VH-VL binders against Mucin-19 (Muc19). Designs and how they scored, part 26

Target 1, 175 residues: Mucin-19 (Muc19), of Mus musculus (Mouse) (q6pze0r851to1025)
Amino acid sequence: STCHVYGEGHFRTFDGESYSFDGLCQYTFLEDYCGQENGTFRILIESVPCCENGLTCSRKVIVTFQDQNIILQDGKVTAVQTAESTDCRERSANLYSIHTVGLYLIVKLLNGIILIWDKYTKVSVILDPSWQNKVCGLCGNNNGDLKDDFTTRHSSVAAGALEFANSWKTSQECS
Below, E stands for the ipSAE of ESMFold2; O stands for the ipSAE of OpenDDE; V2 stands for 0.75 times the mean of E and O plus 0.25 times the DockQ between their complexes.

## First folded at step 16 (VH-VL; framework fv_denrakibart)

Design y4 (from w2 with light chain S32D; at its last look DockQ between E and O 0.81; V2 from the best seeds 0.76)
Fold by ESMFold2, look of step 16:
Structure y4 (fold): chain C 175 residues (1-175), chain A 121 residues (1-121), chain B 113 residues (1-113)
Amino acid sequence: as target 1 above (175 residues)
Amino acid sequence: EVQLVQSGAEVKKPGESLKISCKGSGYSFTDYWIGWVRQMPGKGLEWMGIIYPRNSDTRYSPSFQGQVTISADKSISTAYLQWSSLKASDTAMYYCARLEWDYFSGYFDYWGQGTLVTVSS
Amino acid sequence: DIVMTQSPDSLAVSLGERATINCKSSQSVLYDELNKNYLAWYQQKPGQPPKLLIYWASTRESGVPDRFSGSGSGTDFTLTISSLQAEDVAVYYCQQYYSTPYTFGQGTKVEIK
């Protein structure tokens, strides 16, 4: 199953729901926490504006996976240790691979999640079937049911995309 | 419906400049790469290069880099192929085509009708 | 650059018979992590622009008849027309999109014998 975002916030969820949301904050693209503390990853996104009217130039993507933050920004993929890790030698573990194919940068995590980024606005996530019913965020819940694809961070089903997407903002201080 | 409409045939002399166009419609022009493909008389297809109209990021085949200019004007959904000084060897059919972005690919899903450029003394 | 080589250059086939076109790349166009072959096939009929036929080596584009099939992996690919029809007279091109510059094969002309 695949989730996409591109352009000025044009999303397609894992279950095939399409919506537009042009938010200027940081949002949860997907995660497996879903209101609990025992998750294993988060993928956050931010739009980076152009100087040109009404356009997004790129997206910054932050992946938190185990003790790593993997950052897709400025056409590059970099990894840094999280604040939770205290052993620098353990931070050398290879938890992901990075490849360039055609026009895309591809990050494969050991947990079977594949991120694909065109260095600009297009970000995609591909999930193994093992992730069915285990995720939430702007990509929806991957349960095969379109009726609850707009499930908010607080586990309610929103009436529309704006309420749904704003619930996935990571900081309410951002307007 | 996605359409790519190219400018009409051109008859030119060596040394003249030329700019041919490709207008996209029926889709979000700034979200797709547009490519140019040359086909010399009786010959096969040659990938010349591509442009991303959102930011004008342009990639050329090494055989064509410095020989042509690929550009775009996103305000009118148009891509261009341009020569500063034509040669007789530039006589060919020139196609524009759109790269499909689904499945993160690089194949051409829609093609323009072609622009025949004839360069003769 | 990845060089794409087609064989044969020209092929004459009787109506209703099988036509087979080979395409070889100088480097693998298989991306192992996605298990995808970055290869497309195009059909160009006389006086017309090329038309996408097959992508990902074996996936038919919408509206392409079932008699067209693609196969192969890595460096060796085949386009098969299981029962040639008069409308299939064309030049066929393979194209890799694994690495820029993207490149085409030289073409295979298919004619009725």
Scores: ipSAE 0.629, ipTM 0.837, lowest interface PAE 1.8, mean pLDDT 88
Fold by OpenDDE, look of step 16:
Formats: C-alpha cells, sequence, structure tokens
Structure y4 (fold): chain C 175 residues (1-175), chain A 121 residues (1-121), chain B 113 residues (1-113)
C-alpha cells in the first residue's frame, strides 16, 4: 500500500481516498501511535512555500523512529539522535538506510517502512501488508475501507478533508 | 490531453544566439520535469537535461553542462533551451519531453514534435 | 554515467516474424528494495518524435500493441516484437532512469526484410 502527497497538497491515502489540503502547519502524515502512548514511529510533514509566491516549493519531512530523528529538508537527509539514547552513532546505522535512485531519496526504516522523497513536494510512504489497521494520520488508517479514511486524531470520522487534515495538526495553535 | 508544442525550425549562423521553446498543456505544468533531448542528423537520442518548472531546479548531462541553458517560465507553462553562441555541430533536432512521475520513475511519456536547428555559415 | 549498449545496430526481419532487440547497461538498473528495473523502451518512426513503448522493463504503455513485450532484469534487457508489422519499421531505443544523467542506448534500426 502506498500513500503520497504532492504539489499544492494533493493526497492519496493507503486505501485510495484522494483529497486536497494545503495547510501551513505541521501535520502528522503517518504514525502508529493513534492516540496511544506506545508507538514506534511518526512521520511529520510541513509545507515550505516558494519565496516568489504562495506555491509550495518543498515539504519538510521529519521521521521519528526509535532514538532517531531523520529530517528531509533542503534536498538533504540529516539524522539527529535523541537524548533518550546513550549509544553511539554506530547504532543508528542499523536503524535505517538511505538510497538515491534517479531523482529520489529513499529512506528505508528497519521496520520495513519505505519513505520516498523527490526533494520537493512529493512524499510517498510504502507499507507492507503487516501494517494493515496499524497506522493513522493524513495517510488514513490503512484498513481497506475507504469510507473511514478521514478518521481524525480523535478517532471520529470527519465530514470533509479540511476537518480531517486540521485534526492532524501537531499543534492546534497553528492555523 | 497532454501536449507539448515546440517552436518552429531555426536556421542560424555560427556565433549567433538562439532560444527555442516548449509549451506544455493539458496537465499541471509545475508538477512534472521537462527534459530536452538532442538528436543529430542520422544519430541517436542524447539526454541533455531536465528542469523542474516549479522552482527551476535544473539538471544537465555532463556533456551539455555549460554548453546550453535550460530554463522555464511556469506562468506560461513554457520551457526553453538556449545557446549563447551556436556552432555548426549544434545542428540537430531538439525534442522536449515530459518526465513521468509514475511510482518514482524517470521516463518520458509525452514528447514535443521537435525543433530542427540548422547552423551553417 | 551508466552506458547503455544495444544490439544489434540494425535488424531486418520478415513480416510476421519475431524481432528481438537487446539492451545492456554498464551497471544494474534494478532497485532491489522495490524490485523494479528502471528501464524504458522507445519507438521512433521516420520523421516523428520518439514514443514510449515500455517502462519498468516490462510494462506496456497504454495503447501499445500486445506484440510488443519487454523482458530482462539487472543489466540485460530485451524488447521483443512477436510478429513484425509494416508499421513497426522504426528505430528503437532503451533508456535507463536509475541514475542521472538518464542515458539512452545508441538505437536499433528495425526494417522489413
Amino acid sequence: as target 1 above (175 residues)
Amino acid sequence: EVQLVQSGAEVKKPGESLKISCKGSGYSFTDYWIGWVRQMPGKGLEWMGIIYPRNSDTRYSPSFQGQVTISADKSISTAYLQWSSLKASDTAMYYCARLEWDYFSGYFDYWGQGTLVTVSS
Amino acid sequence: DIVMTQSPDSLAVSLGERATINCKSSQSVLYDELNKNYLAWYQQKPGQPPKLLIYWASTRESGVPDRFSGSGSGTDFTLTISSLQAEDVAVYYCQQYYSTPYTFGQGTKVEIK
């Protein structure tokens, strides 16, 4: 299953729902916390506008996986170890891999999740079948049911894309 | 319907400057890379470079780096290929093409009709 | 740069017969994690721009006749025309899009014998 966003906020969920949303805040693109304290990963996205106009030129992506923060920004991938880990950098080498294929940066996490970034507006996540019904965020819940793809952070089904997307703001103070 | 329409044939002399155009329609111009491909008379296809109209990020083949300039005007959905000083060896057919983004691909799915550039003294 | 080499340079085949074109890359264009070969085939008829035939080594573009097929993986690829038709007279090119610059093969001219 594949979820992606591109351009001025064109989304396609894992279950195939298409919607458009162009917010200026930070949003949960995909995670497995889903209202619980125990999760293993979180992918956040932020739109970066062009300097010339209001068009989106890029999307900043932040991947939190175990004790690593992987940041996709300015055409580069950087990783920062969180303070929760006492291990050296050698440990991080086994948590993810980075590849460049064509125009794209590909980040593969140890848990099998593949993140693909064109270094600009296009972000995709590929999940294996083991992630069925185990995720939430702007990418939907990956349960095979298109009707409940707009499941909000509050475990309700939003009536529209705007309500749905707004529920996945990382901070409600941002508008 | 996706279309790429290129400017007309050019007849030039060595040392002259030239700018040819490729106008896209039928799709979101800012969401696809546009590439230029050279084909000298009786020869094969040569990948020259690509441009992302959204922010004008440009990638050149090493063989064409510094030899040509690729640009775009997204306001009119047009890509350009230009020379500051033409050489006789620049005589060729030049194609623009759309780079498809299908599952993170990089193939050309739509092509312009081509612009013939003839450089002779 | 990845060098693409086609063989043969030219091919003459009788109508209704099979045409086989080979393309070899100087390095693998297979991305293992996705199990995808970043290889495309194009057809260029006389006086026309190139036309996309095959992508991902074996997937036919919409509208391409069934007699065209792509096969291969890694460094060795093949375009097959199962039954050559008159309208298939053209030059065929392979192209890798695994790494920039995206490079083409030198082309294979297919003619009717």
Scores: ipSAE 0.861, ipTM 0.928, lowest interface PAE 0.6, mean pLDDT 94
ESMFold2 (binder alone), look of step 16: mean pLDDT 95; pTM 0.964

Design y5 (from w2 with heavy chain I50F; at its last look DockQ between E and O 0.85; V2 from the best seeds 0.00; counts 0 for: pae E 3.1 > 2)
Fold by OpenDDE, look of step 16:
Structure y5 (fold): chain C 175 residues (1-175), chain A 121 residues (1-121), chain B 113 residues (1-113)
Amino acid sequence: as target 1 above (175 residues)
Amino acid sequence: EVQLVQSGAEVKKPGESLKISCKGSGYSFTDYWIGWVRQMPGKGLEWMGFIYPRNSDTRYSPSFQGQVTISADKSISTAYLQWSSLKASDTAMYYCARLEWDYFSGYFDYWGQGTLVTVSS
Amino acid sequence: DIVMTQSPDSLAVSLGERATINCKSSQSVLYSELNKNYLAWYQQKPGQPPKLLIYWASTRESGVPDRFSGSGSGTDFTLTISSLQAEDVAVYYCQQYYSTPYTFGQGTKVEIK
């Protein structure tokens, strides 16, 4: 299953729901926390405009996985270790891999999740079938049911894309 | 329907400047790379480079780096290929082509009709 | 740069017969993690621009007749026309899009015998 966003906020969820949303905040693109304290990964996205009134130029992506924060920004990938580990280089080498294929930067996590970034607006995530019904965020819940793809952070089904997307802001102070 | 329409044939002399155009329609112009491909008479296809109209990020083949300039005007969905000083060896057919988007790669799915450039003294 | 080499340079085939074109890359264009070959085939008829036939080595573009098929993986690829038709007279090119600069094969001219 694949989820992606591109352009001025065109989304396609894992279950195949398409919607448009263009917010200027930070949003949970995909995670497995889903209201629980225990989770293993989180992918956040932020739109970066070309100019004040211009098109979206790129999307900043932040991947939190284990003790690593992987940041996709300005056409590059950087990693920042959290305080949970003392050996950043050794841990990083085992937790993810990076490949450049064509115009795309591909990050593969140890848990099998594949993140694809065109270094601009397009972000895609590929999940294997083992992640069915185990994720949430702007990508939906990957349960095979289009009717509940707009499940909000609060475990309700939103009536529209705006309500749905806004629920996945990382901070409600941002509008 | 996706279309790429290129400017007409050009007959030039060595040393002259030239700018040819490629107008896209039927799709979101800013979401796709537009490439230029050279085909010399009786020869094969050569990728020259492409531009991302959204922010004008431009990539060149090493063989064409510094030899030509690729640009775009997204307000009119048009890409350009230009020479500051033409040479006889620039005589060729030039195609613009859209680099298709899928999840993790691209290929040229739509092509312009081509612009024939003839450079002779 | 990845060098693409086609064989043969030219091919004459009788109507209704099979045409086979080979393309070899100087290095693998297979991304193993996704098991995808970054290889495309194009058809260029006389006086026309190239037309996309195959991508991902074996997927036919929409509208392309089923007599066209692509196969292969890694460094060796094949375009097959199962039953050559008159309208298939053209030059065919393979192209890798695994890495920049994108490169084409030198082309294979297919004619009717």
Scores: ipSAE 0.804, ipTM 0.913, lowest interface PAE 0.7, mean pLDDT 94
Fold by ESMFold2, look of step 16:
Structure y5 (fold): chain C 175 residues (1-175), chain A 121 residues (1-121), chain B 113 residues (1-113)
Amino acid sequence: as target 1 above (175 residues)
Amino acid sequence: EVQLVQSGAEVKKPGESLKISCKGSGYSFTDYWIGWVRQMPGKGLEWMGFIYPRNSDTRYSPSFQGQVTISADKSISTAYLQWSSLKASDTAMYYCARLEWDYFSGYFDYWGQGTLVTVSS
Amino acid sequence: DIVMTQSPDSLAVSLGERATINCKSSQSVLYSELNKNYLAWYQQKPGQPPKLLIYWASTRESGVPDRFSGSGSGTDFTLTISSLQAEDVAVYYCQQYYSTPYTFGQGTKVEIK
């Protein structure tokens, strides 16, 4: 299954729902927390505007996976250790791999999630079937049912894309 | 329907400047890379480079870096290929083509009709 | 740069017979994590722009007749026209999109005997 976003916030969920939402804040693209504290990852996105004309020039992607933040911005991928103390043995763990194919940077996480970024506005996530009904966020819940793809952060089904997408904002202080 | 319409054939002399155009319609112009492909008389296809019209980022084939300029005007959904000083060796057919944007692809799904550029003394 | 080499440079095939075009890349164009071969085939009829036939090595583009098929993986690829028709007279190009610069084969001209 594949979820993607491009352009001025044009989304296609894992279950095939298409909607548009051009928010200027940080939003949860995909996570497995889904209202609980024992998740294993988050993928957050931000639209980066063009200075010249108000269009979206690129997207910044932040992946929180185990003890690292993997950041896709400015055409490159960087990893930032969390603020927790870790010893050298933990530093040697390979939590992700980065490949370049064509115009795309591809980040594969150890949990099998594949993140694909064209260094600009297009971000895609590919899940294998083991993730069915285990995720939430702007990409929907990957349960094969379009009727509940607009499930908000608070586990209610929104009537439209605007309410749904704004519920996935990570900071209520952003307008 | 997706359509790429190029400017008409050009006959030029060495040393002259030239800018040819490729107008896209029937799709979101700023969401797709547009590539330029040269075909010299009797020869095959050569990728020259492409541009992302949203922010004008360009990528050139090493063979064409510094030889041409690729640009776009997104307000009129048009990409351009230009020379500051043409050479006789620039005589060729030039195609614009759209890069498919479905996840991590890079093939050309729609092509313009071509612009024949003839540079002769 | 990935060099794409086609063979033969030209071939003549009787109407209704099979035409086979080979394409070899200097490096693998298979991304094994996704099991995708980054290879496309184009048809260029006389006086016309190229037209996409096949992508991902074996997937036919919409509107392409079933007689066209693509096969192969890694570095060796084949375009097959199972029963050549008059309208299939063209030059055929393979193209890799695994790594920039994107490159084309030199072309294979297909004619009717």
Scores: ipSAE 0.466, ipTM 0.799, lowest interface PAE 3.1, mean pLDDT 87
ESMFold2 (binder alone), look of step 16: mean pLDDT 94; pTM 0.961

Design y6 (at its last look DockQ between E and O 0.86; V2 from the best seeds 0.00; counts 0 for: pae E 2.04 > 2)
Fold by OpenDDE, look of step 16:
Structure y6 (fold): chain C 175 residues (1-175), chain A 120 residues (1-120), chain B 113 residues (1-113)
Amino acid sequence: as target 1 above (175 residues)
Amino acid sequence: EVQLVQSGAEVKKPGESLKISCKGSGYSFTDYWIGWVRQMPGKGLEWMGIIYPRNSDTRYSPSFQGQVTISADKSISTAYLQWSSLKASDTAMYYCARLEWDYFGYFDYWGQGTLVTVSS
Amino acid sequence: DIVMTQSPDSLAVSLGERATINCKSSQSVLYSELNKNYLAWYQQKPGQPPKLLIYWASTRESGVPDRFSGSGSGTDFTLTISSLQAEDVAVYYCQQYYSTPYTFGQGTKVEIK
């Protein structure tokens, strides 16, 4: 299953729900924490405008996976290891792979998750069926039920896209 | 319906400048790359380059780098191909085409073509 | 740059017969992680712009007749017209979109015998 966002905040969840949301904060695009402490990955997104009042130019993507932070920004991918790992260089090489195919940058995580970025506004995530009902965020819960795709950070179902998306802000101070 | 409409045929002399246009409609113009393809008389298709109208990111084929300029005006959903100084060898049909959006770089929609004739 | 080479340059086939066009890339256009071949086929009829027929090497574009099929993987690809029709007279091009610059084959002209 595939989730994606593009343009001025057009989303398609894993279960096929389409909605539009244009937020200026940082949001949880996809994670497996879902209110628990034992999550394994988190993907955050931020919109980067081209001009003061212009179109969204790009989306910054931050992938937290194990002891690695993978940052997709300015058409490039960078990785920062967290302080918990003493063997930084050897571990990084095995946790993810990066490929450029055509116009796209593809990041494949060791857990099988594939992230596709056009280096601008389009971000896609491909999940193996093994991730069914194991994720949450702006991409939905991937449980095959379209009706509950707007499950918020608080495990409630939002009435609309705005409420849903706002619940996935990484900071409530951002509006 | 997605449409790409190109400007009309051009008859020019060597040394003259030229700018031809491709107007997109029926879709979000800023979300798709637009490409230009040259076809010389009786010859095959040549990939010239592509532009992302959202921010005017442009990629050229090495064969066309510095030979032409690709640009776009997103306010009017139009892409351009221009020459500063035409040569007789620039005589060809020029197509604009839209790149498919998903993961792909194939052309799903094409303009009708603009014939450019350069002769003394 | 990836070089695309088609064969033959021209093909004459009787109505109702099979037409086969080959396309070879100088390097693989298969992305293994997605198991997708970044290869497209186009049809260009006289006096018309090219038309997309096949993408991902084997997926037909909407509205394309079933008699058109694409096959192959890696570096070797084939476009097949199972039963040639009069309206199929055209030049056919393969194109890779695995890496920029995207490149076309030189084209194969299909005619009726």
Scores: ipSAE 0.830, ipTM 0.919, lowest interface PAE 0.7, mean pLDDT 94
Fold by ESMFold2, look of step 16:
Structure y6 (fold): chain C 175 residues (1-175), chain A 120 residues (1-120), chain B 113 residues (1-113)
Amino acid sequence: as target 1 above (175 residues)
Amino acid sequence: EVQLVQSGAEVKKPGESLKISCKGSGYSFTDYWIGWVRQMPGKGLEWMGIIYPRNSDTRYSPSFQGQVTISADKSISTAYLQWSSLKASDTAMYYCARLEWDYFGYFDYWGQGTLVTVSS
Amino acid sequence: DIVMTQSPDSLAVSLGERATINCKSSQSVLYSELNKNYLAWYQQKPGQPPKLLIYWASTRESGVPDRFSGSGSGTDFTLTISSLQAEDVAVYYCQQYYSTPYTFGQGTKVEIK
C-alpha cells in the first residue's frame, strides 16, 4: 500500500483517507513504535517553505532505522551510523539502497519499506504486506479501516485532521 | 477539466525573437512539470525539456540546451518557450504537455500545438 | 541518452487484423526494485496532438480501448492492436521516462491495407 504527501500538505493515508494539513513543525509521517518503546523505525517530515510566502518548496525527511539516521534534504541523501565505525560500503549496502530513476530518488530499506522522494514536496512510502496493522502516524495505521485513520499519538480517534495531525508533532514546543 | 491551451500560429523571419505560451487550467499548476515537444514537418516527436513551475527548475535535452529558453509564470498558470533569434530550422509544430501527477515522466495531457514557420 | 528505436517504420494492416509495433531501448528501462518498466506509448492521429495510450509498458490509460495492449520488459517492448479499426490509423510512438532527457522512438505509421 502507499501513503503520500505533496504540495501544501495534501496527504493520502495507506487506507485511502485524504486530508490537508500544512504544519510547519516536524511530524511523525510513519513509525512502528505506536506508543511502545520496542519499535524499529521512524520516518519524520518537515515542510521547507519557499522564499515566496505560502508555498512549500520541499520536504526534509528523516529516517531512523536500526543504527542509521538517514536524512533526505537539499536533493541529497546522507546517513550517519550511530554504532562503531565499519566499512561503510559493506554496512550501508546491507541496510538501505539509493537509486535515482527519472525525476525521483528512491530509498529502499532492508525492512521492506520503500521511500520515494522527488527532491521537492512529494514524499511517498510503500509498504509490503508484512507491515499490515503495524504502523501509525500521519499515514494512518494501515489496517484497512477508515474509521480509525485519525488515531492520535495517544490512541484516541480525533474528530478532524487538525487534532489528529498535531498529535503527531514530535516536539510540543514547536507551534 | 484539465486543459493546456497554447498561443496561436506564428510566421516569422530568421533573426526575429519569439515567445509562445501554454496556459494550464483545471488543475494545480505548481504541482506538475510542464514539457515542450518539437515535431518538425513530417518528422517524429522530440523531447525538448521540462520545467517545474513551483520553483522554475528546468531540465533541457542536450540537443536544445542553449537553443531555447523554457520558463513559467505561476501567477497566471502559464509556461513559455522562447527563442532570441529564430532560424529557418526552427520551423515546426511545438506542443506543451503535462507530466503525470507522480512525476513519472510520461505526458498525460497535451496542448493543441503551436505552428511556428520561419522563412524569409 | 537512451535511444529508442521502433520497427517497422510503417505498417499496413487489414481491418480487423492484428498490428504489432516493436520498440527497443539502448539500455534497460526496468527499475527492478519496483518491477516497473518506464515506458509509455502514444497515438498521434493526423492533424492532432499525441495521446497517451499505455504507461508502465503494459498499463492502459483510462478510456483507451481494450484492443490496445503493451508488453515487454527491459529493452524490448511491443504495442499490439488486436483488431485494427479505421480510427486506429495514426503514428505510434514509444517513450522512455527512466532517465532525462526523456526520449521518443522515431514513430511507426499504421495504415489500412
Scores: ipSAE 0.595, ipTM 0.825, lowest interface PAE 2.0, mean pLDDT 88
ESMFold2 (binder alone), look of step 16: mean pLDDT 94; pTM 0.953

## First folded at step 17 (VH-VL; framework fv_denrakibart)

Design z1 (from x1 with heavy chain Y103F; at its last look DockQ between E and O 0.83; V2 from the best seeds 0.77)
Fold by ESMFold2, look of step 17:
Structure z1 (fold): chain C 175 residues (1-175), chain A 121 residues (1-121), chain B 113 residues (1-113)
Amino acid sequence: as target 1 above (175 residues)
Amino acid sequence: EVQLVQSGAEVKKPGESLKISCKGSGYSFTDYWIGWVRQMPGKGLEWMGIIYPRNSDTRYSPSFQGQVTISADKSISTAYLQWSSLKASDTAMYYCARLEYDFWSGYFDYWGQGTLVTVSS
Amino acid sequence: DIVMTQSPDSLAVSLGERATINCKSSQSVLYSELNKNYLAWYQQKPGQPPKLLIYWASTRESGVPDRFSGSGSGTDFTLTISSLQAEDVAVYYCQQYYSTPYTFGQGTKVEIK
C-alpha cells in the first residue's frame, strides 16, 4: 500500500482517501504509536515555503526509527543517532539503506517501510503487508476501510480533513 | 483532461533565435516535470532534458547541454525550449511530454502534438 | 548514461501473426528493493506523437489492447504483439527511467508483410 503528499498538501492515504491540507506546522505523517507508549517509529513532515514564490518548495521529513533520526531536507539524507544510544553495537547496525533511482531518493528501513522523496514536495511511503492495521497519522490507518481514514489522534473520526489533519500536529505551540 | 498544447510550426534561417512553447492544462502544472524530446526527420526519439516548473530545476542530456535553453513560466503553465542561434541541423520535430509523478517514475504519460522547426538557408 | 539498444531495427509481420521486439540496456534497470523494472514502451504511429503502451516493463497503460505485452527483467526486455493488427503499424521505442538522463532505444519499425 502507498501513501503520499505533494504540492500544497495534497494527500492520498493508504486506503485511497484523497484530501488537501495546507498546514505550516510539523505533523505526524505516519507512526505506530497510535496513542500507545510502545511504538517503534515516527515519520514527521513539515512544509518548507519558497520565500520568493510563496509556494511550498519542499518538505522536510524526519524519521525516528530505533535509535536513529533520519532527516530528509535540502535534497539530502542525513542520520543522527540519539543521545540515549551509547551501545557501540547499536551504532554498527545498518538499520536502513539509501538509494537514488531516477529523480528520487529512496530510504528503506529494516522494519519494511520504504520512504520515497523527490527532494522537493513529494513524499511517499510504501508499507510492507505486515503493517496492516498498525499505523496512524495523516496517511490514515491502513485497514482497507475508507470510512475511518479520518481517525484523529484521539481515536475519533473527523467529519473533514481540517479537523483530522490538525489533530496530527506534533506541537500545540505551533499555529 | 490532461493536455499539452505546443506552439505552431516554425520556419527559420540559420543564426536566428527561436522560442517554442508547451502549455499544460487539466493538471497541477507545478507538480510534474516537463521534458523535451527531439525527433529528426526519419530518426528516433532523443531525450533533450526536463524541467521542474515549481523551482525551474533543469536537467539536460549531455548531448544538448549548452545547445538549448529549457525554461518555464508557472504563472501561465507553460514550458519553453529556446535556441539563441539556430543551425540547419536543428530541423526536427520537437515534443514536450509530462513525466508521470504519482508512482515515483520517469516515463512520459502525456505528449504534446509536436512543433515542427525547419531551418533553411 | 544507460544506452538502450533495440532489435531488430525493422520487422515485417503478417496480419494476425506475432511480432517480437527486443530491448537491451547497458546497465540493469531493475530496482530490487521495489522489484520494479524502470522500463517503458511507446508506440508512434505515422504522423502522430508517441503514445505510452507499457510501463514498469510489463504493466499495460489503460486503453491498450491485451495483444500488447511486455516482459523481461534487468537488462533484457521484450515487447510482444500477439496478433498483429493493421493499426499496429508504427515505430516502437523502449525507454529507461532508472537513471538520468532518461534514454530511448533507437526504435523498431513494425510493418505489415
Scores: ipSAE 0.650, ipTM 0.836, lowest interface PAE 1.6, mean pLDDT 88
Fold by OpenDDE, look of step 17:
Parts: sequence; structure tokens; C-alpha cells
Structure z1 (fold): chain C 175 residues (1-175), chain A 121 residues (1-121), chain B 113 residues (1-113)
Amino acid sequence: as target 1 above (175 residues)
Amino acid sequence: EVQLVQSGAEVKKPGESLKISCKGSGYSFTDYWIGWVRQMPGKGLEWMGIIYPRNSDTRYSPSFQGQVTISADKSISTAYLQWSSLKASDTAMYYCARLEYDFWSGYFDYWGQGTLVTVSS
Amino acid sequence: DIVMTQSPDSLAVSLGERATINCKSSQSVLYSELNKNYLAWYQQKPGQPPKLLIYWASTRESGVPDRFSGSGSGTDFTLTISSLQAEDVAVYYCQQYYSTPYTFGQGTKVEIK
């Protein structure tokens, strides 16, 4: 199953639902343990507008996986160790891998999740079947049912894309 | 329908400058890379380079780096290939093509009709 | 740069017979994590621009006849025309998009015997 976002906020969920949303906040693209504090990973996205106009030039991606923060920004991947970690470089080699294939940066996490970034607006996440019905966020819940893809952070089904996406803001102060 | 329409054939002399165009339609121009491919008479396809119209990020083949300039005007959905000083060896058909970019790929799914450039003294 | 080498340079095949074109890359174009081969095939008929036939080494582009098939992995790839038709007379190119610059094979001319 694959989830995509590209351009001016065009999304395709794991279950195949397409919607458009152009928010300027930080949003949960994908996470597990929905609504809980002890998730194993979280992928956040932020739109970065062009300097000349409101067109989205890039999406900043932040991947939190165990004690690692992987930041996709300015065409580069940067790993940042959390304060709770002791040796970032040694652990990083075992927690994730980074590859450049074609025009894309690919981050593969130890848990099997693959993140693909074109260094600009396109972000994709590939999940193996074991992640069925175990995730949430802007990518949906990956349960094979399109009807509930707009499941909000509050475990309700939103009526539309705007309500759905807004529920996945990392901060409600952002509008 | 996705279409790439290129400018007409050019007949030039060595040392002259030239800028040919490729206009895209039927899709979101700023979401796809546009590439240029050279085909000399009776020869194969040569990957010249690609441009991302959204921000004009440009990637050249080493063989064409510094030899040509690829640019784009996203306001009119047009990509350009230009020479500052043409050589006889620049005589070729030049194709623009859309780089498929939806599924982590880098192949050309749509092509322009080509622009024939003839450089002779 | 990844060098793409096709074989043969030219091929004459009788109508209705199988045509086989090979393409070899100097480096693997397989990304194992995705199990994807970054290899495409194009058809160029006389006086026309190239047309995409196959991508991901074996996936036919929409509208491409079933007689066209792509196979292979890693460094060795094959385009097969199971039953050559008159309209299949063309030059065929492989192209890798595993790493920039993306490079084409030198082409294989397919003619009717």
C-alpha cells in the first residue's frame, strides 16, 4: 500500500481515496498507535512556499522513529538524535537506511516503512501488508475501506477533506 | 489530453544563438519535469537534461553541461532549450518530453513532435 | 554514468515471428528495497518521436499491444515482440532512470525480413 502527496496538496491515501488540501501548518502524515502517546513512529509534513508566491515549493518531512529524528529539508536528509539517545551515529545505521535513486531520496526504516521524497512537493510512504489497520494520519487508516479514510485524530469520520486534514494538525494554534 | 507542442524548424549559421520552445498542456505543468533529448541525423537518442518548472531546478547530462541552457516559464507552461553559439555539430532533432513523476520514476511518457535544428554555413 | 548497451544493432524478422532485443546496463538498475527495475523501452517509428512502450522493465504502457513484453532484472533486460507486425518496424531504445544522467541505449533497428 502506498500513500502520496504532491503539488498543491494532492493526496492519495493507502486505500485509494483522493483529496486536496493546502494547509500551511504541520500535519501528521502518518503514525501508529493512533491517539496514544507511545507510538513507534511519526511522519510529519509541512508545506514550504516559494519566495515569489504562494506556490508550494517543497514539503519538509520530519520522521520520528525511536530515538531518531530524520529531517527532510532543503533537498537534504539530516538525522538528529534526541536528548535521550547516547550514540546517534551507531544507532542510525541500524534503524534506517538512506538511498538516492533517480531524483528521489528514499528512507527505509527498520520497521519496514519506506519514505520516498523528491526533495520538493512529493512525499510517498510504502507500507507492507503487516501495517494494515495500524496507522492513521493524512494517509488514512490503511484498512481497505475508503468510507472511513477520513478518520480524524479523534477517531471520528470527517465529512470532508478540510475537517479531516485540520484534525491532524500537530498544533491547534496553527491556522 | 497531455500534449507537448514544440516550436518550428530552425535553420541557422554557426555562431548564431537559438532558443526553441516546448509548451505543455492538458496537465499540471509545474508538477512534472520536462526533458530535452537530442537525436542527430541517423543516430540514437541522447539525454540532454531536465528541468522542474516549479522552481527551475535543472539537471544536465555531463555531455551537455555548459553547452546548452534549459529553462522554463511556468506562467505559460513552456520549457526552453537555447544555445549561445551554435555549431554545425548541433544539427539534430530535438525532442522535449514529460518525465513521468507520479510513481518514483524517470521515464518519458509524453513527447513533443520534435524541432529540427539545422546549422550550416 | 550508467552505460546502456543494446544488442543487436539491427534485427530482421519475418512477419509473425518473434523479435528479441537485449539491453545491458553497466550497473544494476534494480533497487532491491522496492524490487523495481528502473528501465524503460521506447519505440520510434520513422519520422516520429519516440513512444513509451514499457516501464519498470516489464509494465506495458497503456495502449501498447500485448505482443510487446519486457523482462529482465539487474543489468540484463529484454524486449520481446512475440509476433512481429508490419507496424512494428521501428528503432527501439532502452533507457535507465536509476541514476542521473538518465541514459539511453544506442538503439536497435527492427525490420521485416
Scores: ipSAE 0.863, ipTM 0.930, lowest interface PAE 0.6, mean pLDDT 94
ESMFold2 (binder alone), look of step 17: mean pLDDT 93; pTM 0.952

